# Designs tried in a protein design chat: VH-VL binders against Protein RTF1 homolog (VIP5). Part 6

Target 1, 136 residues: Protein RTF1 homolog (VIP5), of Arabidopsis thaliana (Mouse-ear cress) (q9c950r261to396)
Amino acid sequence: VPTFEDVKEVTIRRSKLAKWLMEPFFEELIVGCFVRVGIGRSKSGPIYRLCWVKNVDATDPDKTYKLENKTTHKYLNVVWGNETSAARWQMAMISDGHPLEEEYRQWIREVERTNGRMPTKQDISEKKEAIQRTNS
Short names: E, the ipSAE of ESMFold2; O, the ipSAE of ESMFold2 at other seeds; V2, 0.75 times the mean of E and O plus 0.25 times the DockQ between their complexes.

## First folded at step 1 (VH-VL)

Design e3 (framework fv_ixekizumab)
Fold by ESMFold2-Fast, scan of step 1:
Structure e3 (fold): chain C 136 residues (1-136), chain A 124 residues (1-124), chain B 112 residues (1-112)
Amino acid sequence: as target 1 above (136 residues)
Amino acid sequence: QVQLVQSGAEVKKPGSSVKVSCKASGYTFTDYYIHWVRQAPGQGLEWMGVINPSGGSTDYNQRFKGRVTITADESTSTAYMELSSLRSEDTAVYYCARGDYDFWSGYPYYMDVWGQGTLVTVSS
Amino acid sequence: DIVMTQTPLSLSVTPGQPASISCRSSQSLLHSEGKTYLHWYLQKPGQSPQLLIYEVSNRFSGVPDRFSGSGSGTDFTLKISRVEAEDVGVYYCMQSTQLPYTFGQGTKLEIK
C-alpha cells in the first residue's frame, strides 16, 4: 500500500496543471497521478477527495472553461475508490493545496470499501520520477 | 466487519422522552454520516435526520424539529437519537443507518449499513 | 418536500417471472452537479432495509445482476429479470436530492 508521503509526491496541484496544460507530455504525465478535488462544503469548511487520474477528456472542443489565465476544453476523468465513482471534472475545481493525511486515510478506506484497485509502490515511484524530471 | 448495533426496545408513557443509541464498529466513525429513520407498525419509512460525527453538525426533518435531537460521541463511536414529548403516534421501529458521500455533492446520498432497529412503544 | 409515488403497491409473481416497479417524484431529482439521487431499498420480512441500487442504476455490492434500475428526471423503474423466493419483501425508492430525504410508500412483492 503506498504511504501518505508517496501519494503526496504524486499529487498534482492546480497551478502545475495550468503550467503543463499545453505541453505535449501533459496527458502522459498526469494520468496515474492524484489530484485533490473540491466536492463541496461542510459546516467545518471545504471538502476534498484525493482522486486518481484515469485520463484526460478533450473530446468536446466546444465545452471550454477558464483555468487561471488560459481557456481549455480539457477535463480530468478521476476515480475515488473504484470505477463507479468515475467523474469528469474541470481542472479549475482542483485544489492548489497539499493533500491532508486524513484525506489519504479516507482514500485508502474508500478503495478498500469499494474493492477498487490499489496502486503499487512501483507505480507511484515511476510517477514520482517522471514528475521530478519535468520539474527540473 | 462494519456494523451498527442499537439499544434495546423501550416502552414509554405519553409526554416522556426516549434516547436510542447506535454503536458503530468496523470503520472510522467520523468518515460517515449517521441517519435516523423510523417505521410505524405496518407503515413505510420516514427520514428523521442526520448527523456528521466529525464536528457534530445536524440536519432534521422539520416535522420533528423541536422534538428530536441527534448527537454523536466520537470517543465511543456511538450516535444517539432523543425524541421528546412522545405521543402514541411515535410508536415505531427506529433505525440508524450509515450514510456515504456522493462524490459530486460531498453530502451523504445513500444509506448502506443499517442497525437492527429499536422498537419504541408509546402507551398509557 | 419531494413526494415519491410507487406503483403498484403490491405485486404477486410466479417464480422465474419478471417484476417491474415504478417510482415517480413530484419534481426532478437531477442535482445541480449533474447527479440523480434516486436509490432503491429492499426490506425483507422482520429485517432492516438493505440497499439494492444507488444513483438510479448502480448495483450495490453483492446485489445480483437480476436487479436493474433505470430512469431519469421524475420517472424511475426497478426491474427484476427473474424473481426468486429470496426477493420477497417491500421495495422502497428514496430521493436524497433535497432535504428532507423522502421514501415512496413501498411496493410489496409476494410469490404466487
Scores: ipSAE 0.000, ipTM 0.521, lowest interface PAE 10.6, mean pLDDT 86

Design e4 (framework fv_ixekizumab)
Fold by ESMFold2-Fast, scan of step 1:
Structure e4 (fold): chain C 136 residues (1-136), chain A 122 residues (1-122), chain B 112 residues (1-112)
Amino acid sequence: as target 1 above (136 residues)
Amino acid sequence: QVQLVQSGAEVKKPGSSVKVSCKASGYSFTSYYIHWVRQAPGQGLEWMGVINPSGDSTDYNQRFKGRVTITADESTSTAYMELSSLRSEDTAVYYCARVGYSSSWEDAFDIWGQGTLVTVSS
Amino acid sequence: DIVMTQTPLSLSVTPGQPASISCRSSQSLLHSYGNTYLHWYLQKPGQSPQLLIYKVSNRFSGVPDRFSGSGSGTDFTLKISRVEAEDVGVYYCMQATQFPYTFGQGTKLEIK
């Protein structure tokens, strides 16, 4: 089971998604990482889920939206527990904040409840190295 | 299958309290907010409050003057709404509803309980 | 509290004809994330409400494409291009921009 620190190190923030958006390595880099998806709001602020990136959905070039100072038709297909939770999200809905430990615990519980695929520590380690290579 | 199942209808005397249950199944109970909404006979919908079952944090509609209390028991995946100091105007169908997760939506009630009729009469 | 006002309160439609329902808010529903939290629900007789449209214009899973939502700021519309018998019930708009969440008073749709 990956630790909270493991997951935190491979969680990509919105500003990094915007930075890497046009790069040829974009999809290869972010698939298998985590993102904090804004799924709602409460009186105390936005509600986030820590989700695993399954793939990049660029199938409809006519459905564009603004991400930071750029325009894109790329969406993220993410899963939270297992494949039945798979959903397509605008990257504009991704948090630019760090994940919280409670979000990590909720993610663990949901993967276990749904018999979803748990990333291996090797999967996480490889993603961490790829991210480090990309960040100079 | 995701569902919310509520407790059965109740008849209560004025001044008493009622506690309605909402049992969740088919999803991670602590990972979704549960809201309560009521509907008086022949009338529209009125939002009562919400609970985050993970931290038991709540927010309430001030119109109930502190009479409403929402709780959650994660061991049974059940949310509760207790309304005290009942009046005849509290006669209504009470619904629990989930704020879910799906393709690019948020803060919408995607799954509703079947409703619990609470009748307040002498 | 944000006040939600629906018009008309009731309408009767011949099958196959279009229907339009208006929803107006007392203040803008645009939120800081650029999202507008205006949702439409249908309550069929004797049933719980069900989600039709979320965030102004997005059809919920399984909702027929004859339903469409539009609008911005304080003025929103739900349209049914061709009304069918199964569309009978009460339609509610709801704002989720701020607490307390508030609903319109409802629009009853009947078949002539």
Scores: ipSAE 0.006, ipTM 0.583, lowest interface PAE 9.4, mean pLDDT 86

Design e5 (framework fv_ixekizumab; at its last look DockQ between E and O 0.47; V2 from the best seeds 0.00; counts 0 for: pae E 5.1 > 2)
Fold by ESMFold2, look of step 5:
Structure e5 (fold): chain C 136 residues (1-136), chain A 123 residues (1-123), chain B 112 residues (1-112)
Amino acid sequence: as target 1 above (136 residues)
Amino acid sequence: QVQLVQSGAEVKKPGSSVKVSCKASGGTFSSYTIHWVRQAPGQGLEWMGVIIPILGTADYNQRFKGRVTITADESTSTAYMELSSLRSEDTAVYYCAREDYGDYRYYYGMDVWGQGTLVTVSS
Amino acid sequence: DIVMTQTPLSLSVTPGQPASISCRSSQSLLHSSGYNYLHWYLQKPGQSPQLLIYEVSNRFSGVPDRFSGSGSGTDFTLKISRVEAEDVGVYYCMQALQTPLTFGQGTKLEIK
């Protein structure tokens, strides 16, 4: 089971999504990573959940939105727990902050509750390497 | 398509409690956040709190936190707001309203509102 | 808490003429996503509020294009290019950036 530190290292922030948005390797890089998806608000702003990225959906070019200083029609299909939670999200709704340990524990519990799938430690290690190569 | 139907009007004595229900029909209840907003006669709108049903967590306007409890039952697609220690100034119409993430999962604000529940607090 | 201040609090408008409502927040509503979390609601007489404009300038489904919103940061405006009889009611701005969510005082629009 991946640790919080494992997951944290492959959780992609909104600013990074915006940075890589136009690269041909974008989907290959981001699939299998985690993102923090906004699901509500608190007194300090949005509340997020840690979700696993399944693919990038760009099939409707008319559904455009602003992502920082760019315009895009790319959406992230993400999973919370198992496949029945699959949903499309604007990348504008992804946090630019780092995941919280409580968010990780909630993710673990939801996967267990729904009999969902997790990445292995090796999956995460490979993703960490891919991110590092891209930053070089 | 999506509707929020609230429980009926209530007349209450000072010091008692009221529990207002808000049943969602249509759509996917687990993708909502449910807000509660009240409106005293002839006055503006006042936000009371919100629940995130899939998380089972609520956040409250601090001025009501000691007296308000917001809950949800996903099996019946129903949210509840209970206000305790009622006073005459709590006489108001109480609305529930939803935000929906939908397929594109972005914030529209409160796009579906219940019909409102009049709660009258008098001796 | 973010305080929302609307002006004017009351408008009386001849049908076919424009109307403008201002909304000012005590803090910037600009989220790091680049969007301002400011919405407008209309409460017609005897009805629940209804969403009119979300995120400053986006008309909600079914809202006529005579309604428009503008602004950024702390200052926002709702405009009706040609007021019709069905537009009567109370207009509220609301910030949705952080809790508690807060509304302006409301602007009552009437037909002369």
Scores: ipSAE 0.111, ipTM 0.699, lowest interface PAE 5.1, mean pLDDT 87
Fold by ESMFold2 at other seeds, look of step 2:
Structure e5 (fold): chain C 136 residues (1-136), chain A 123 residues (1-123), chain B 112 residues (1-112)
Amino acid sequence: as target 1 above (136 residues)
Amino acid sequence: QVQLVQSGAEVKKPGSSVKVSCKASGGTFSSYTIHWVRQAPGQGLEWMGVIIPILGTADYNQRFKGRVTITADESTSTAYMELSSLRSEDTAVYYCAREDYGDYRYYYGMDVWGQGTLVTVSS
Amino acid sequence: DIVMTQTPLSLSVTPGQPASISCRSSQSLLHSSGYNYLHWYLQKPGQSPQLLIYEVSNRFSGVPDRFSGSGSGTDFTLKISRVEAEDVGVYYCMQALQTPLTFGQGTKLEIK
């Protein structure tokens, strides 16, 4: 079972998504990582949850949006818990902040509640390495 | 093609409570955020609160001072709003509305609304 | 709470003429993502509200292209290029940046 630190190291922020958006390796790198998705609001602004990236969807070129200083039609298909939660999201909805331990605990509880799947520690280790090489 | 169907109109006495239901169909309820908005006769829209069923988290407009309770039942795809200690000024149409994360959009706002439930508070 | 102020509160328009509705927020709705959390709703007579414009300028599915939105920060505008009879109703702006979510007072649009 991956720890909070394991997940934190493979959680990708909005600024990194925008940085890598146009790179040929983008889809391969980001699939299997985590992102913090804005799902609601509080007095202090958006509420986030950790979601696992399943694929990048760019099949509708007419659905463009602004991601920081760029324009794209790429969307992240993410899950929370199991595949019944699968949804497509604009990358503009991804937080530029770091994950919170409570968000990790919520993710664990939802995976358990739905009998979902999660990455192995080995999967995460390989993603950490890939991210490290890309950040150079 | 998601629909929200609310429970029928109610007439209540001051000091009692009302519980309005909102049943969702045609989508995946676990991906919704459900809002409650009311409208007194001839007046504007007033947000009452919201629930995110999958998180079990609710947030309320403090104007209601704890008189509002919003709940959800995933097994029946139904959200509920209960307003207690009713006053004559609580006479209004009560709407449920969903946010869905939806394909191709960051946030649609409240994109599907129930038909509304008239609650009349009179002696 | 963020206060939303609409002007005018009532508008009477000859069919085929343009209409413009202003909405001002008591604080900036511009989030660090670059988006303004401002939506527009229309409530036609006897109906539930319906989403018209989301995030300032994006028309919701099925909304005619004669509707457009603009603005940023604290000042926002909804425009109807040519008003039609079916556009009658009350228009509301709403901020979705933080709770409580708040609506403007509404602008009643009538046809002369």
Scores: ipSAE 0.217, ipTM 0.738, lowest interface PAE 4.6, mean pLDDT 87
Fold by ESMFold2-Fast, scan of step 1:
Structure e5 (fold): chain C 136 residues (1-136), chain A 123 residues (1-123), chain B 112 residues (1-112)
Amino acid sequence: as target 1 above (136 residues)
Amino acid sequence: QVQLVQSGAEVKKPGSSVKVSCKASGGTFSSYTIHWVRQAPGQGLEWMGVIIPILGTADYNQRFKGRVTITADESTSTAYMELSSLRSEDTAVYYCAREDYGDYRYYYGMDVWGQGTLVTVSS
Amino acid sequence: DIVMTQTPLSLSVTPGQPASISCRSSQSLLHSSGYNYLHWYLQKPGQSPQLLIYEVSNRFSGVPDRFSGSGSGTDFTLKISRVEAEDVGVYYCMQALQTPLTFGQGTKLEIK
């Protein structure tokens, strides 16, 4: 099971999504990473979920939205627990904050509860390496 | 373009239950939330609760907890609000309203509203 | 719960004159993201509420530029630069930071 630190290292913030949006490596890099998605609010304020990025959906060029200073029709299909939770999200809904340990624990519980796909430490290590190569 | 159409007016006896429907057309039903807001005659707006699709759960105003149930049927793109143990003070127009999660700023506001359903509770 | 207080409760305005409505929250609506989750709605007679302004100052699609919102933290203002007959109705502010979502009491705008 990946540790919180493992997941944190491969959680992509909104500013990085905007930065890499137009790069040819974007989809290959982002798929398999985590993003922090705003999903609602509670008595404590806005609620975020750590979601695994399944793929980039660019199939509808007419559905554009603003991401920072850019316009895009790229969406992320993300999974919170298992395939039945797959949902398409605007990258504008992705947090620019770091994940919280409680969000990591909620994600673990939900994947286990729904018998979803749990990434291996090796999967995450490879993704971390790819991200670091991009930043160097 | 998203449109919300609600069920028709109802007259109910005290102690009974009412279930109001809100059918959505256009857009992806599961990609937005449906709020329920009521307005008693001559009064302001009062938030009752919301169904949150990605959580698969509903959140309620505590003053209605135990009496209100909000559900959604994604196959028919329809949300429901059921209010039980009706009292005369529950006489109100009940609205459903959509909140889209698709914006750079979180929590865009309720941008599409149903036409309202008048529920009259009288003995 | 966050309490929203509007002032005044009613306004009577001659067409072409400006109008100003205040909204005060019992606690700050400023989130760590830097945004204030405060929205304004208009309910015209016999109609459903409609979104006018979201997150303090952003006009919703189709809303005329004579409407503007401002404020931060606990004090917010909705202004109409030149009131028209079609602006008649009840204006509500709403906080969307925390559940339960709460509305102000409403401000009724009438034409003289």
Scores: ipSAE 0.089, ipTM 0.656, lowest interface PAE 5.1, mean pLDDT 86
ESMFold2, look of step 2: ipSAE 0.094; ipTM 0.703
ESMFold2 (binder alone), look of step 2: mean pLDDT 92; pTM 0.954
ESMFold2, look of step 3: ipSAE 0.052; ipTM 0.641
ESMFold2 (binder alone), look of step 3: mean pLDDT 93; pTM 0.955
ESMFold2 at other seeds, look of step 3: ipSAE 0.155; ipTM 0.715
ESMFold2 (binder alone), look of step 5: mean pLDDT 93; pTM 0.955
ESMFold2 at other seeds, look of step 5: ipSAE 0.155; ipTM 0.695

Design e6 (framework fv_ixekizumab)
Fold by ESMFold2-Fast, scan of step 1:
Structure e6 (fold): chain C 136 residues (1-136), chain A 122 residues (1-122), chain B 112 residues (1-112)
Amino acid sequence: as target 1 above (136 residues)
Amino acid sequence: QVQLVQSGAEVKKPGSSVKVSCKASGYTFTSYDIHWVRQAPGQGLEWMGVINPSGGYTDYNQRFKGRVTITADESTSTAYMELSSLRSEDTAVYYCARSPLYSGSYDYFDYWGQGTLVTVSS
Amino acid sequence: DIVMTQTPLSLSVTPGQPASISCRSSQSLVHSDGNTYLHWYLQKPGQSPQLLIYKVSNRFSGVPDRFSGSGSGTDFTLKISRVEAEDVGVYYCMQGTHWPFTFGQGTKLEIK
């Protein structure tokens, strides 16, 4: 099971998505990383889910939205528990904050509850290295 | 083209329950919250609750103390609001409305359904 | 719960003249993120509410520039620079800063 620190290091914040949006490496880099999806609000503030990115969906160029100071038709297909619950999200819905340990624990529980797929230690290591190279 | 289409008018007796539907189209259903707001005849607007369709997570106005249940069916892009133990003062037009999701935001309702009149009479 | 108070409750205006509607909240609507979640809606007769202004002063898509919002903290104003026949209806302010969300009583705008 990847540790919280492992997942935190491969979680991409909204500002980085906006920065890398137009780069040729974007899809290859982002697929297999985590994003923190804003799913609503409560009295305690915004509610986030830590989700695993499956692919980038750019199939409808007419469905545009604003991401920071850019306009895009790219969406993220993400998984929280298992493949059958995959959901499509605007990158504008992605948090610019670091993941919280409780969000990581909720993600572990949901993957286990739904008998979902867990990223391997090798998957995490490769993504961590790729992100570090890009941030250089 | 964003649309929220609600089920038709209902006449109910006191003590019964009503379930109103809200079918979404023209956008990704799981990427927006759905809220329920009611309006008694000639009166103002009252917020009832919200659901995030992707996770099924809900929050309710405590005024409705265990009487309201909001659900969503992603396969049909439909949200539901069920109100039980109906009283005459529950006679109102019930609206569903969409809000965008964004980190740190307590957003506005950008598109509304046409409303469903629920009449509670003896 | 936050109480939202609108004044006036009704307003009759000659076409082409300005209109001003006030909304006051019982507590500050400034969120910890620095934003103020105060929104204005118009409900035309027999229709659903429609969004006019969000976060105090931002016009929603398609809303004419005759409409403007202003204010801070607890005191907010919606202005219509030149009222037209299509502006008839009930205007509601709403706060989204505090749970549960609450609306003002509404201001009915009529043409003289």
Scores: ipSAE 0.007, ipTM 0.562, lowest interface PAE 10.4, mean pLDDT 86

Design e7 (framework fv_ixekizumab)
Fold by ESMFold2-Fast, scan of step 1:
Structure e7 (fold): chain C 136 residues (1-136), chain A 123 residues (1-123), chain B 112 residues (1-112)
Amino acid sequence: as target 1 above (136 residues)
Amino acid sequence: QVQLVQSGAEVKKPGSSVKVSCKASGYTFTNYYIHWVRQAPGQGLEWMGVINPSGGTTDYNQRFKGRVTITADESTSTAYMELSSLRSEDTAVYYCARDHYDILTGYSYFDYWGQGTLVTVSS
Amino acid sequence: DIVMTQTPLSLSVTPGQPASISCRSSQSLLYSSGKTYLHWYLQKPGQSPQLLIYEVSSRFSGVPDRFSGSGSGTDFTLKISRVEAEDVGVYYCMQGIHLPYTFGQGTKLEIK
């Protein structure tokens, strides 16, 4: 099971999505990483889920929205638990904050409940390296 | 064929505890959350809490303030709801219900319900 | 907590006539995914509640097509196009978006 630090290091924040949005490496880099999806609100504030990025959906160029200072028709198909949870989200709904340990624990529980796929050490290491190369 | 079968009616004195069971069959017990809902005579429905049988994680309605405990036994596919420090106001039918929920959001509806267990609290 | 308010509290109808029940929530049940987590249950006399409609307008398995749900945001309606004797009971709306889950106070449907 990947640790909280492992997941945190391959969780992409909204500002990084906006920065890399137009780069040719965008989809290859982002697929297989985690994003913190804004799911709703509670009395204590916004609710987020740690989701795995399945693919980038750019199939409808007419469905545009604002992401930071850019306009885009790219969406993320994300998974929380297993493949049956796959859902299409605007990157504008992605948190620019760090993931919380409680969100990590909730993700572990949901993957186990749904018999979803757990990332391997190899998967995490490869994504960490790719992110670090892009940041340097 | 989903079934939730609850334990029989109970008569309890104030200050005692009651533990109601809910035995699930016809599906994989650990794949669905179980909720507990009560209904006082002639009153509406009140949500009490939920358990994820796969890990035992629970959430409770705060109005029961530490009096309610929900547990699950995976080996017998049975969920339990224990309510302590019983008062006359706890006289109600207690239901278990299976959670069909949207996996990404966790938002849900109750698709199958147990038959209910009447708990009467009187001196 | 989200407060769910139903009107009317009781309704008496002649068999074959339509019935309509309203439900209002104290805040929007529309989620950012586009889904709305408003559900309807029926409790027949002496029985457990049973699911009728989920996510505003989807009929649960085995529910007759004379039952329909509609609405958005905070205002929702359950309609029965032709009331039959087996429809007698108490109808509850429920929000499934925020804990604690909450129900309306119920609408009792009786046959004249």
Scores: ipSAE 0.006, ipTM 0.546, lowest interface PAE 9.8, mean pLDDT 86

Design e8 (framework fv_ixekizumab)
Fold by ESMFold2-Fast, scan of step 1:
Structure e8 (fold): chain C 136 residues (1-136), chain A 121 residues (1-121), chain B 112 residues (1-112)
Amino acid sequence: as target 1 above (136 residues)
Amino acid sequence: QVQLVQSGAEVKKPGSSVKVSCKASGGTFSDYAIHWVRQAPGQGLEWMGVIIPIFGTTDYNQRFKGRVTITADESTSTAYMELSSLRSEDTAVYYCARGSEWLRFDAFDIWGQGTLVTVSS
Amino acid sequence: DIVMTQTPLSLSVTPGQPASISCRSSQSLLHSSGKTYLHWYLQKPGQSPQLLIYEVSNRFSGVPDRFSGSGSGTDFTLKISRVEAEDVGVYYCMQSIQFPWTFGQGTKLEIK
């Protein structure tokens, strides 16, 4: 099971999504990474879920939105738990904050509860290296 | 381009319930949060609750103590707010509003035209 | 709940003169991302509220540059450099950092 630090290092913040949006490596880089999605708020504050990126959905060029200072029609298809939770999100709705350990624990519990696929440490290590190469 | 169009005004008796609709036109609403805000005559704005359609998740202002229910039908791009056990103090204009960016600023960039609900005997 | 307090509750301004509205929150609206979740709305008579300023100082699309927002932490200000007749209405601040979202009580702007 990947550790919280492992997941944290492969969680892509909104500012990085905006930075890499137009690069030829964008889809290859972010698929298999995590993003922090805001799904609501409680008396304790905003509620976020750590979601696993399945693919980039660019199928409808007419459905554009603003991401930072850019315009895009690219969306992220993400999963929380298993495939039945798959949902399409604007990258503008992705957090620019770091994931919290509680969010990591909730993600673990949901994957286990729904019998979803758990990424291997090898999967995570490969993503860490790719991200580090891109940032350098 | 995207507009939120609400159902028409209603007059209800105390103890009954009302269900107000909010239809998104000119775009998808499933990628956004839909909020409900009310305003009693001559008074300020009060947040009631929100639905995130893609997750089916809702959150409510506790002041309504289980009287409010928000639902969404993605096939018709319509959100609903039902308020039960109506009192005269529930007389207000009810607005639906779209959350523009959930984690960055949550500002309500698009508002419905409002639905006047009058509760009288 | 975060309490939002506006001052003044009403003000009358001669056309062309500036106006200033204050909003104070009972706790900081600064998020760990560096964003501050305070927004300003205008409700013109008989109309739905409309977004003026989001995240303290960002003018929403179509909002004239005579409107500006400033502030940090718990103290925020909306300024109109030259009030016009079409600016009449009730101004509301709102926080969206913590459930439930809360609004200030409103400030009514009238023309003298």
Scores: ipSAE 0.007, ipTM 0.544, lowest interface PAE 10.0, mean pLDDT 85

Design e9 (framework fv_ixekizumab)
Fold by ESMFold2-Fast, scan of step 1:
Structure e9 (fold): chain C 136 residues (1-136), chain A 126 residues (1-126), chain B 112 residues (1-112)
Amino acid sequence: as target 1 above (136 residues)
Amino acid sequence: QVQLVQSGAEVKKPGSSVKVSCKASGYTFTSYYIHWVRQAPGQGLEWMGVINPSGGSTDYNQRFKGRVTITADESTSTAYMELSSLRSEDTAVYYCARDLSGYSYGYEYYYYMDVWGQGTLVTVSS
Amino acid sequence: DIVMTQTPLSLSVTPGQPASISCRSSQSLVHSSGNTYLHWYLQKPGQSPQLLIYKISNRFSGVPDRFSGSGSGTDFTLKISRVEAEDVGVYYCMQGTHWPLTFGQGTKLEIK
């Protein structure tokens, strides 16, 4: 099972999504990474889910929204646990904060509970390398 | 196996209160919001409220005018719904249900329920 | 409150024939996230509601592919391509976009 540090290193923050949005490598890089999606609020603050990016949905060019200082029609289809949780999100709704260990533990439990796909060591390593090359 | 198990049927007199329990198992209780929905005999579904078990924040359907209170006990993975000042019109099956959804940034929203309890029939009669 | 209106209120279908249920909302159900939180539930006699379709068109785990959902904005449809005996019950649409959450009044499906 991937560690918290493994997941943290392949979790993409909103500012990085905005930065890479127009690059030709965007879809290939982001698919298979994690994003932190807000799902509610408690007395101690906002609550997030760590979600796996399944694909980039650019199907409807007329449905545009602002992401930082850019305009885009690209959405992320993400899963939390298994495919039944699949949801389409504006990248503007992705957290710009780092994941928390509690969110990682919740994600592990949900994948196990729903018999979902767990990333392999190879999957994680490939994404770490791709992200590092892009940040260089 | 993810499961929500509710307390048994109750018969109450008008003016009293009822407290229904919903015990969660098979998942991390604090990771999912719990909704309460009721259904009067032969009628449709009516949303009552929701709780975030992590911290205990709640939102209620204003139709119940402060008569409903939802709580959660993390140590026992149990949610509760208490309805006071009971009337015959409150006779219904009360369901708890787990939320499995997303929401907009910065706001508390609830979108859909995937796992439902078996329901608790509350009959209000004199 | 958002009013969810279902039509028809009831329908009786011969096994193997298609069925269609409509759901109309009093306001657009597109959320600020870009998702549309319109869902379909089935309540079989004496049972709890069960999720069939979430976010317009996504079939929940274990739901047969004869069930499909479509629509946008304020007008949504649930279709069953070939009705089977186990499909009997009351179908409800539900919106999660606006506060408070609201359900349609239900559509009862019976077999002829």
Scores: ipSAE 0.000, ipTM 0.523, lowest interface PAE 12.7, mean pLDDT 85

